# Ledger of designs, part 48: VH-VL binders against q9nrl2r1430to1533

Target 1, 104 residues: q9nrl2r1430to1533
Amino acid sequence: GGVHELSAFEQLVVELVRHDDSWPFLKLVSKIQVPDYYDIIKKPIALNIIREKVNKCEYKLASEFIDDIELMFSNCFEYNPRNTSEAKAGTRLQAFFHIQAQKL

## First folded at step 19 (VH-VL)

Design ff9
Fold by ESMFold2, fold request of step 20:
Structure ff9 (fold): chain C 104 residues (1-104), chain A 121 residues (1-121), chain B 110 residues (1-110)
Amino acid sequence: as target 1 above (104 residues)
Amino acid sequence: QVQLVESGGGVVQPGRSLRLSCAASGFTFSSYSMHWVRQAPGKGLEWVAVISYKGSDKYSVDSVKGRFTISRDNSKNTLFLQMNSLRAEDTAVYYCARKPSYQRATYFDPWGQGTTVTVSS
Amino acid sequence: QSVLTQPPSVSAAPGQKVTISCSGSSSNIGEEFVSWYQQLPGTAPKLLIYENNKRPSGIPDRFSGSKSGTSTTLGITGLQTGDEADYYCATWDDSLDAYVFGGGTKLTVL
């Protein structure tokens, strides 16, 4: 929606990118590095893509922005077993996101 | 015991073909992407190719693209490398290797013992 | 030359410590997990370190790994003659779309 919401979305994405546990989420997974990823994950998304969608004003509602962020975490938990560094990072970053998202 | 055993290496003339096999045991073969890595005599390691656990996605290094084809038969727990149009620079020990099936698994464990391919006149 | 740069050789006496360096770039070590392999003479490589600093089961804690920026190091303490081997760092490289290995470091225990 409005200018203030887009500024809030951008600020939140910046905070997520700066977080130590953002490393699994910064960019889309390479098909060559992980050839099975896109057989399992049908709606891939990453922080760089979400940031571009904010910059292009593609989110009309805060719920749409939140849904993409939650999709990002859901993909992580669907692909990666819970004992992996990726899933643990996802859990911590998601908790951080929920705290920051209360400001929206 | 988790184990990988390669076979099919040998001495061949340039331009000929070889088919390498890698027999897997002790783990659920169909749950892992599988790789070939080679080592020229007295040289370091070079990643060659990967195949997805279903066998539907295959990728290889440019130096062998169009000449080498990775494949798998999950019913026989076997990985293959079809090597066509062999060149002297393909001379190496060829290892098969397993990679864990999660996003950032960038390591190989286990490796097979290797099979030697020598391409010479 | 290798995408990942390692010294060609290192040496130390039994019981001592060595470190083996591996230098890369932002397209590989700078953003990806690193692994290390030991290759004893005439054998296949064996996983020694994964995810920069983790040891698989069966690898003694005298082997350690670390990463800073675009560089990684393998540490070996309490050197034994059985540690004589080639050691390789490895990671993924986004620019090449490939797994890459260092050129290897020959460890000699004198």
Scores: ipSAE 0.624, ipTM 0.876, lowest interface PAE 1.4, mean pLDDT 92
Fold by OpenDDE, look of step 19:
Order: sequence, then C-alpha cells, then structure tokens
Structure ff9 (fold): chain C 104 residues (1-104), chain A 121 residues (1-121), chain B 110 residues (1-110)
Amino acid sequence: as target 1 above (104 residues)
Amino acid sequence: QVQLVESGGGVVQPGRSLRLSCAASGFTFSSYSMHWVRQAPGKGLEWVAVISYKGSDKYSVDSVKGRFTISRDNSKNTLFLQMNSLRAEDTAVYYCARKPSYQRATYFDPWGQGTTVTVSS
Amino acid sequence: QSVLTQPPSVSAAPGQKVTISCSGSSSNIGEEFVSWYQQLPGTAPKLLIYENNKRPSGIPDRFSGSKSGTSTTLGITGLQTGDEADYYCATWDDSLDAYVFGGGTKLTVL
C-alpha cells in the first residue's frame, strides 16, 4: 500500500487500541490462562500483531487489513458467549471500527 | 446443583505418591477447564494446575512441575491430580475448582470442599 | 510473599462498613479482572466477586468490589457476625503465567 494508506492503518490501530472496549483484543490469549482457546480458535490474532504487520508494511491492500481486524472480532464472537463482557466489548469496538473503516 | 467433591487425601511420607480425585456433578464437565488450588495449614491459597476441557492441554505451577500431573476422565466426570515425590511443603488442603469458559473469566466457581494431604516423616 | 498484597487483618463492629484492599501490578490487576473469595472458618473458598465488581447469584449487595489502576477493594456494609472469615483477592498474572492470590485478610467482627 501507499504511504497514505499505511498512515491510515496506523492511525486506525491507534484509535482501536485507545478505545475503552479494546481490552479483549490488545494481545494474544495466554495458553495457560485459557487452555481451551486454541482448540477452538485456529487463526488467533490481536491488535498488537496487527500493529506489527502495519509497521512492517505487510498489508498491501486495505482489504487485507480489514480482513485481519474482522478475523479478530470473529474469533472473539466464536469463543465468547454473547452475554459475556468480551462479546459486548467486541460488538461495540467492531461498530466503531466499521465507522472508521469507511474513511479508508 | 453444581458440585465438586474431592477425595484421596491422606498422610504419607516424603517421596511417596498420592492420587487425588474430584467428582463433578450438576454441569457439563467436559465443557470446562478444571483447576487444582491448594492451601497449606494456616496459609493462603496457591494455584497448582489447570487442564483444558478435552484434557489435551495441561499446565502447572513451577513448584510441582515434574512431580504432579493433572488429568481428567470426562466419561466419568472426574478430575485427577497425581502427586509423586511428595515433599513436606506439599502439605495442604487441595481444592478442585471450575473455571468458566470465556476469555477473561479469571475466577473459580464452584470449589470443592477440599481433601487434606499431609506429608510428614 | 504473595503477588497480590492484602492487609493481614481488619476489624469492625456489627453494622459498620469495612474495606479490604488488594494491591498488585500492571502485569496482573492492572490488566485483568479481579475476583474475591470468602472463606469461612473450616470451609472452602466461595466466590464473592468476579470481574472486579460483579456478584454471583446469592451474594448480597452488601458486598461490593471496585478496581482502580493496579489495586482493587472489597467493600462490606452492614457487617454481620457471619461475615467473620478470610477474604482473598485473585487474578491472572501475565508475567508469571499463573493465577495468583492475595495473602488473605482476616476479618474480625467485634
């Protein structure tokens, strides 16, 4: 992607991280903390990983960046029941993301 | 009613082995990760080990690694703790505890009544 | 020696309010949900508070939890004689890759 797109991705990640509902997504789930997580989630991802990919210019298309963010939310909703704080936070953060992503 | 009942505690000499059991009822046992937590006499609580819902992933605190093995039989709704090479410092009440199955559920509910393990010469 | 630090004891008269503090670090309380447990004499621990401030079914609203920064506090109002027990805070510690407990606080009802 171009310099402008890269900057946009960086800024969006910053905004996601700073959001109050980012706490389920900041880093990968610990295997010891949640030993059954990786039996269910086959493509784990988190905002710190996405940020690193942005910094390394691994996203050539905006769609690739968006796909990773959506994967992150998908993982959350797959593992966490709807009534959990994690799922609720994810729902709000995803809505925020969708609004911001329209500006890309 | 959700219930956990530990058994298998006793008095043993150092270096001996003991196997604890925890019988679960009132919930889908195979859907939950299970834990062992111990409490030395007059002391606080110490996390010991965890096992995933399928039993494929196991972890334990460093002080018991290589000596204790957590396992489970989902067909019998039973959790186990195999304790080998027991030491005096392993003396404690051992509790089995259930952890809810969502990402940041860092709490235990319920706990069993505990079973006492005493290691003394 | 505990990763989470609690006062060893607190006391108050019936009907009064007490608070029990639990201090940790950025690798535990700072990033994770905290739970509290009540352990009556000679019994197993019982979940009192989860996710910092939520009460399980059956726990009266006299019990409350709050979290700020790297510390958490258990509040007990309308203290009753039956509240005399040991109380433990707990959470996950990322640096240790382990569940951790406070040292426990003995609550005496005067």
Scores: ipSAE 0.866, ipTM 0.946, lowest interface PAE 0.5, mean pLDDT 96
Fold by OpenDDE, fold request of step 20:
Structure ff9 (fold): chain C 104 residues (1-104), chain A 121 residues (1-121), chain B 110 residues (1-110)
Amino acid sequence: as target 1 above (104 residues)
Amino acid sequence: QVQLVESGGGVVQPGRSLRLSCAASGFTFSSYSMHWVRQAPGKGLEWVAVISYKGSDKYSVDSVKGRFTISRDNSKNTLFLQMNSLRAEDTAVYYCARKPSYQRATYFDPWGQGTTVTVSS
Amino acid sequence: QSVLTQPPSVSAAPGQKVTISCSGSSSNIGEEFVSWYQQLPGTAPKLLIYENNKRPSGIPDRFSGSKSGTSTTLGITGLQTGDEADYYCATWDDSLDAYVFGGGTKLTVL
């Protein structure tokens, strides 16, 4: 159960990272590059952080893993206007995630 | 019309101070992070400093740290650059520039026409 | 000395096509959107290209940008005398935690 779930989380993170639309989500936003970001986004998260949490077995439930992924997308849509490349990429990646998450 | 207008440049001796201003108009100034970029005579462009939209976060290039301070007054739509302990190598045209407010924006638009700072003994 | 490397100069006759290269690394061009600026003599830089290949309003389609790997290229077709200027590439560098520019390229219209 737990081992299988861990493997599933790992695999899903790998697939998300490899996706063409993962570029906004690979790592945390630089404070110098985007000094406004952390004034708006209070729970920053990225795929590298999620991957680390998976590796450390911090997700006991699939819902916890899913919540972090959804937070990642939520942050993107909160900060980036809909017409931006980031928001568009996020929309596509989230759709991909929702399909893959059904296998969890 | 979106516009940035720099002022405050001049000729000073090394060790002196100057304060540059940038007046913004035609857009919601308080919604954008603002930057200073400089250009030494006959040389290329060099990023100098950035300030967040509400002014709570400030960063600058290493060569000016401890000497230059970026600030802003959103009520007056004005960006500032306090330059202390000026050196000859600080001689340049100083531009204020706006950065769009989305995550991976890496460009500036528009730029002011610049104000000239000359540091010479 | 610039983080991004550009040729110092390029030249061509009116009506011809020119390309200006900008070479970086994985920590800048390789990971970030690039922009290009035109600086006419005695004037401030003006944005030509953003997000690798997008043109702001008012920029004619004879200006184009492309990115591949750790390099970017500005293309100018139908060269005009008014295109004589300095051109700069720019992006963010994750390693330096700074915005970086190329050294600039002087375009001469023959």
Scores: ipSAE 0.878, ipTM 0.948, lowest interface PAE 0.5, mean pLDDT 96
Fold by ESMFold2, fold request of step 20:
Parts: structure tokens; sequence; C-alpha cells
Structure ff9 (fold): chain C 104 residues (1-104), chain A 121 residues (1-121), chain B 110 residues (1-110)
């Protein structure tokens, strides 16, 4: 809640997007590219969607914002085997997120 | 050993139909999306269609949409391409190909040896 | 007209090094992984490179891939006459909602 908290969410999303390991998470997975994705992942989410929710002030609590970002990583690990480039990127970006989120 | 073997190609007149089959072995077929890729004589590769691992989601390139239907029978480890209203420009070698099951797998491995479709009057 | 642009042909002597370029756009190579395929005469395509620069099992390290911006390059060192083939780059294009291939490059070893 408040202007400072919303600015912090925006800054954190910008830092995530700028991170080299953000590439699996920038936008929703294409159903044509990966036609079985939405059979497996029931609550899809991506950084562009999270950023839009910050812009629209849809997060009332920091925990809601954090939950969406953690959902994003959980989806990655559920769909992608651990030895894939996607899962490894997710592990590194999640670690970066945890460091940055301590500032909230 | 992972293998894909296409069959059902032949010579047909324009406007006729053919049904291609691709027999899969050496892997759990029902865990992978499957694709058709074609190559006209002396030309490059063109992606044609994809089907999800359960067979519920299907997509094809605009040039064949409404004429070609991709399908699969997971109990028989077989991929199909029903080709209706065939045109001369559909003349090609047709390959089935496997895509790995993860988010950004934008490559095909393995490929079958192909089956030839010739549309000529 | 292929979405991905490759030179129609390249040539080099045995033992030499050759590169094959593939140019795309921000909707494909700029944001997606690239793969490369070798097609020997009369045969099916074979995967050489995936995820821009990785080799599947059985592909010798003479074959390499790289990506920069909206372009990708296949490198072949220690060129052998058995390397004569057509080579294709491929990726996903988010604007077209399709997998796309380059037009192919014929490699001649003289």
Amino acid sequence: as target 1 above (104 residues)
Amino acid sequence: QVQLVESGGGVVQPGRSLRLSCAASGFTFSSYSMHWVRQAPGKGLEWVAVISYKGSDKYSVDSVKGRFTISRDNSKNTLFLQMNSLRAEDTAVYYCARKPSYQRATYFDPWGQGTTVTVSS
Amino acid sequence: QSVLTQPPSVSAAPGQKVTISCSGSSSNIGEEFVSWYQQLPGTAPKLLIYENNKRPSGIPDRFSGSKSGTSTTLGITGLQTGDEADYYCATWDDSLDAYVFGGGTKLTVL
C-alpha cells in the first residue's frame, strides 16, 4: 500500500526485466509455439503481465506482488525439466529476486 | 533407438486427397508435440503443422489451413496428416519431426526420412 | 522469400574454415533460440546446433554456433568433403506465430 510501495514494485519489475536471465519470463508462452503448455500450467503469468498489474495498481499488498512473481517461477519449474536452460535461468533469476525483495 | 518413419506418399491429381502416417518408436510418443515439415523439390524447408501431446491442440500454416488436418493416435504411436484439396504447390517431401517437451525448444530432433507427395495432372 | 536470410552458397577448401550467416529480425532471432540443420544430398535434415550454440551428442566440435542481435552464424572448421550439404537456420517467429527456416546455404568444398 502507498506510493512508495508501488514505486518499489515498479523498480523491482524493471530490475527483473533487465536481468540477463529474464528471457523465459518476459511474456506469456505462445500456445502455437508450445501447444501443450496451457494443458499443464493453469495460472499463466509473465513479467509483462505483472508490470501491467503494477501500473494499474492491482496489487493491494506486497505479498500479492511477491506471490505473482513466485507463481511465475513455480510455473517455469513445473513445466520445464531442471536441466533445461529455462529452469536454470529461473533458478538464477529467482535468487536475484529474493535478494532484491528483501528491500521491500 | 528413437525413430520416425513416414508413409502414405504418392502421385495424385490436383483436388484429390492423401493421408500420411508417421510411426514412432524408441520414446514415449504421448509426451511430445509432433510436427510436419515439408520440402518442395530443390527448395528449402517449410513448417506445416503441430499437434500437442494429447492431440487436443492443432495448428497449421496459413497456406494449408482448412485443407490439411494433423492428428495422432497415442495408443498406436502414430502421427497423421490428412491432406485434402491438394494443389501442385503441395508437391514436396513430407517429414515428421519431434520437438522436445520444454518451453523454448525451437528445434526438431529427430526427423523421419520423409515420404514424397507429387501433385500433378 | 524466406523470413530468415542466408547466403545461397559458400565455398572453401578442405581443411579451411567457413561461416554461414543467417539474418532475421527482433520478432525471431532477436528474442528466440536458433537451431541449425545439415541436409546431406538425398537425406533428411539432421540437427547440428540448438539453443544458439549447443551441439547434440555425436556432432563434432568443428561445428559451432553463435548469435548476436538479430543474426546467427554457423561455423565449420577443418572442412571435409563430407561437409558438402545444405545448411538451414531455424527459429520461432512471434509476429507470424510460426516456426521459420532460412532459405538454405549450399556449402561446396573444393
Scores: ipSAE 0.629, ipTM 0.882, lowest interface PAE 1.4, mean pLDDT 92
Fold by ESMFold2, fold request of step 20:
Structure ff9 (fold): chain C 104 residues (1-104), chain A 121 residues (1-121), chain B 110 residues (1-110)
Amino acid sequence: as target 1 above (104 residues)
Amino acid sequence: QVQLVESGGGVVQPGRSLRLSCAASGFTFSSYSMHWVRQAPGKGLEWVAVISYKGSDKYSVDSVKGRFTISRDNSKNTLFLQMNSLRAEDTAVYYCARKPSYQRATYFDPWGQGTTVTVSS
Amino acid sequence: QSVLTQPPSVSAAPGQKVTISCSGSSSNIGEEFVSWYQQLPGTAPKLLIYENNKRPSGIPDRFSGSKSGTSTTLGITGLQTGDEADYYCATWDDSLDAYVFGGGTKLTVL
């Protein structure tokens, strides 16, 4: 949408990136580092990609933006067992996202 | 008890080939990426190669690329390293190692006891 | 010349404490979890510390790890003769697209 909605998406992505628990989500997983990741996760997404989609105005609706963010969290929970630092970071960042997303 | 046991090392001339094996037990082998790490005599550790849990994705360090091939047989719980065109600088103890299957796991546990490869004339 | 820099050796008396440093960069320690390994003479490496500061089962709490910026430190208290070993830090390096180890630190208990 409009300039105000795009500013809101950008600000929310900036807040997510700055959050201490963003470290699992900043960029796509390296296939060499984690060679089995893409056998399990078929729709990979990360904050750097979402930010670029905002910059290119690829989101028509707030729901599309929210869906990509939620996909990012669901990938984390699908790949990483719940007791891992990654899953715990995902839980905390997702909770933060839900509070901030009420502005949309 | 989780265990990794390497075999197949020996003394060979430069240009020859060896195949290393690593027998795994005590865990679901097919659920883990597997690695080879080597240690030249009196030197530190060097990561050599990784293979994905299904064996479909393989990567190795540039110094061995084209000469070494990592592979696995999940039905036999066995990891392999085919080493062709061996050079003196490949002389090392070769360890197999398991890495946990989660996103930022950057550690190896367990390691095998190692098998020694000596390349000399 | 490893991308992770460790002192070649450290020494201390039994019962004392020692720290072993490991320095890297933003492409490795700065954004990735660090692990530490103990290699006793004639043996395979053994995991001591994972995820910067966690101990696997069976590792006593006199072994500790920490990370700050692009540096990590292994701490060992109550030194014992059996702690004489080589110690390695390790992590992932995003610029090299590889797992990397420090050059190792030989600990001598005098």
Scores: ipSAE 0.576, ipTM 0.863, lowest interface PAE 1.6, mean pLDDT 92

Design ff9
Fold by OpenDDE, fold request of step 20:
Structure ff9 (fold): chain C 104 residues (1-104), chain A 121 residues (1-121), chain B 110 residues (1-110)
Amino acid sequence: as target 1 above (104 residues)
Amino acid sequence: QVQLVESGGGVVQPGRSLRLSCAASGFTFSSYSMHWVRQAPGKGLEWVAVISYKGSDKYSVDSVKGRFTISRDNSKNTLFLQMNSLRAEDTAVYYCARKPSYQRATYFDPWGQGTTVTVSS
Amino acid sequence: QSVLTQPPSVSAAPGQKVTISCSGSSSNIGEEFVSWYQQLPGTAPKLLIYENNKRPSGIPDRFSGSKSGTSTTLGITGLQTGDEADYYCATWDDSLDAYVFGGGTKLTVL
């Protein structure tokens, strides 16, 4: 069961990374590029961080994995105004994630 | 109208100090990270420094580290650049510029008119 | 010497089309949005294009931007004498952890 879940998480992360709308989420925001970011976002996370957690078997439940992915999107919508390319990309990627997560 | 106005430029000898100011108007200054960009005579643009909207985070290009300090006074809608130990290669027009407040806003708008700094013996 | 590479100069007659290239690497243009700036003689830079191909309010549709791979291109159609200026591309470089500019391109209207 655990090995199967790990594989499922890995596969889903791969699919998210490959998605055209993944660009805002691939890595943590640079403190120099966006010096305001970490004053607003208190729990920063990105797909590369989530992938590392998956590889380290830090997710014991699917809900924990899903929570981190949702946090990633929540951060995006909190920092980026609704009409930005980032928010729009996040909206589409989140919809994709919700569909894929049903397989978990 | 959104506007930035630089001041404080001048002619100084090497090793001296200058303090540049940038007065902002027409927008909520305290909501934006601000930048300094310089342009040597007849040369291109070079990013110099950035400061967060609250002023708690500051970063600068390596060539000015230890000599230049960016700061701001949000109560006065003013951005500053303290320049110490000035060198000839610091000679340039210095622009203050606003960065829009979203994640991948990798551009500046607007720019000030610039203030000229000349370092020569 | 600039992180982003532009041709030093381009020229064309009024009414013609010109393109200005800007080449970078995977750590900058390859991953980030690019912007273009127009600098008229003796003036400050003005934002011309942001997010690869978007125009700010007031910028005519004669100006266009595109990005492919690690390069970006500024297009100017219906060239006017008032377009004579220096043009700079810019973006963020993740490897340098800094904002970077091209060397600039001087556009001469013949």
Scores: ipSAE 0.883, ipTM 0.954, lowest interface PAE 0.5, mean pLDDT 96

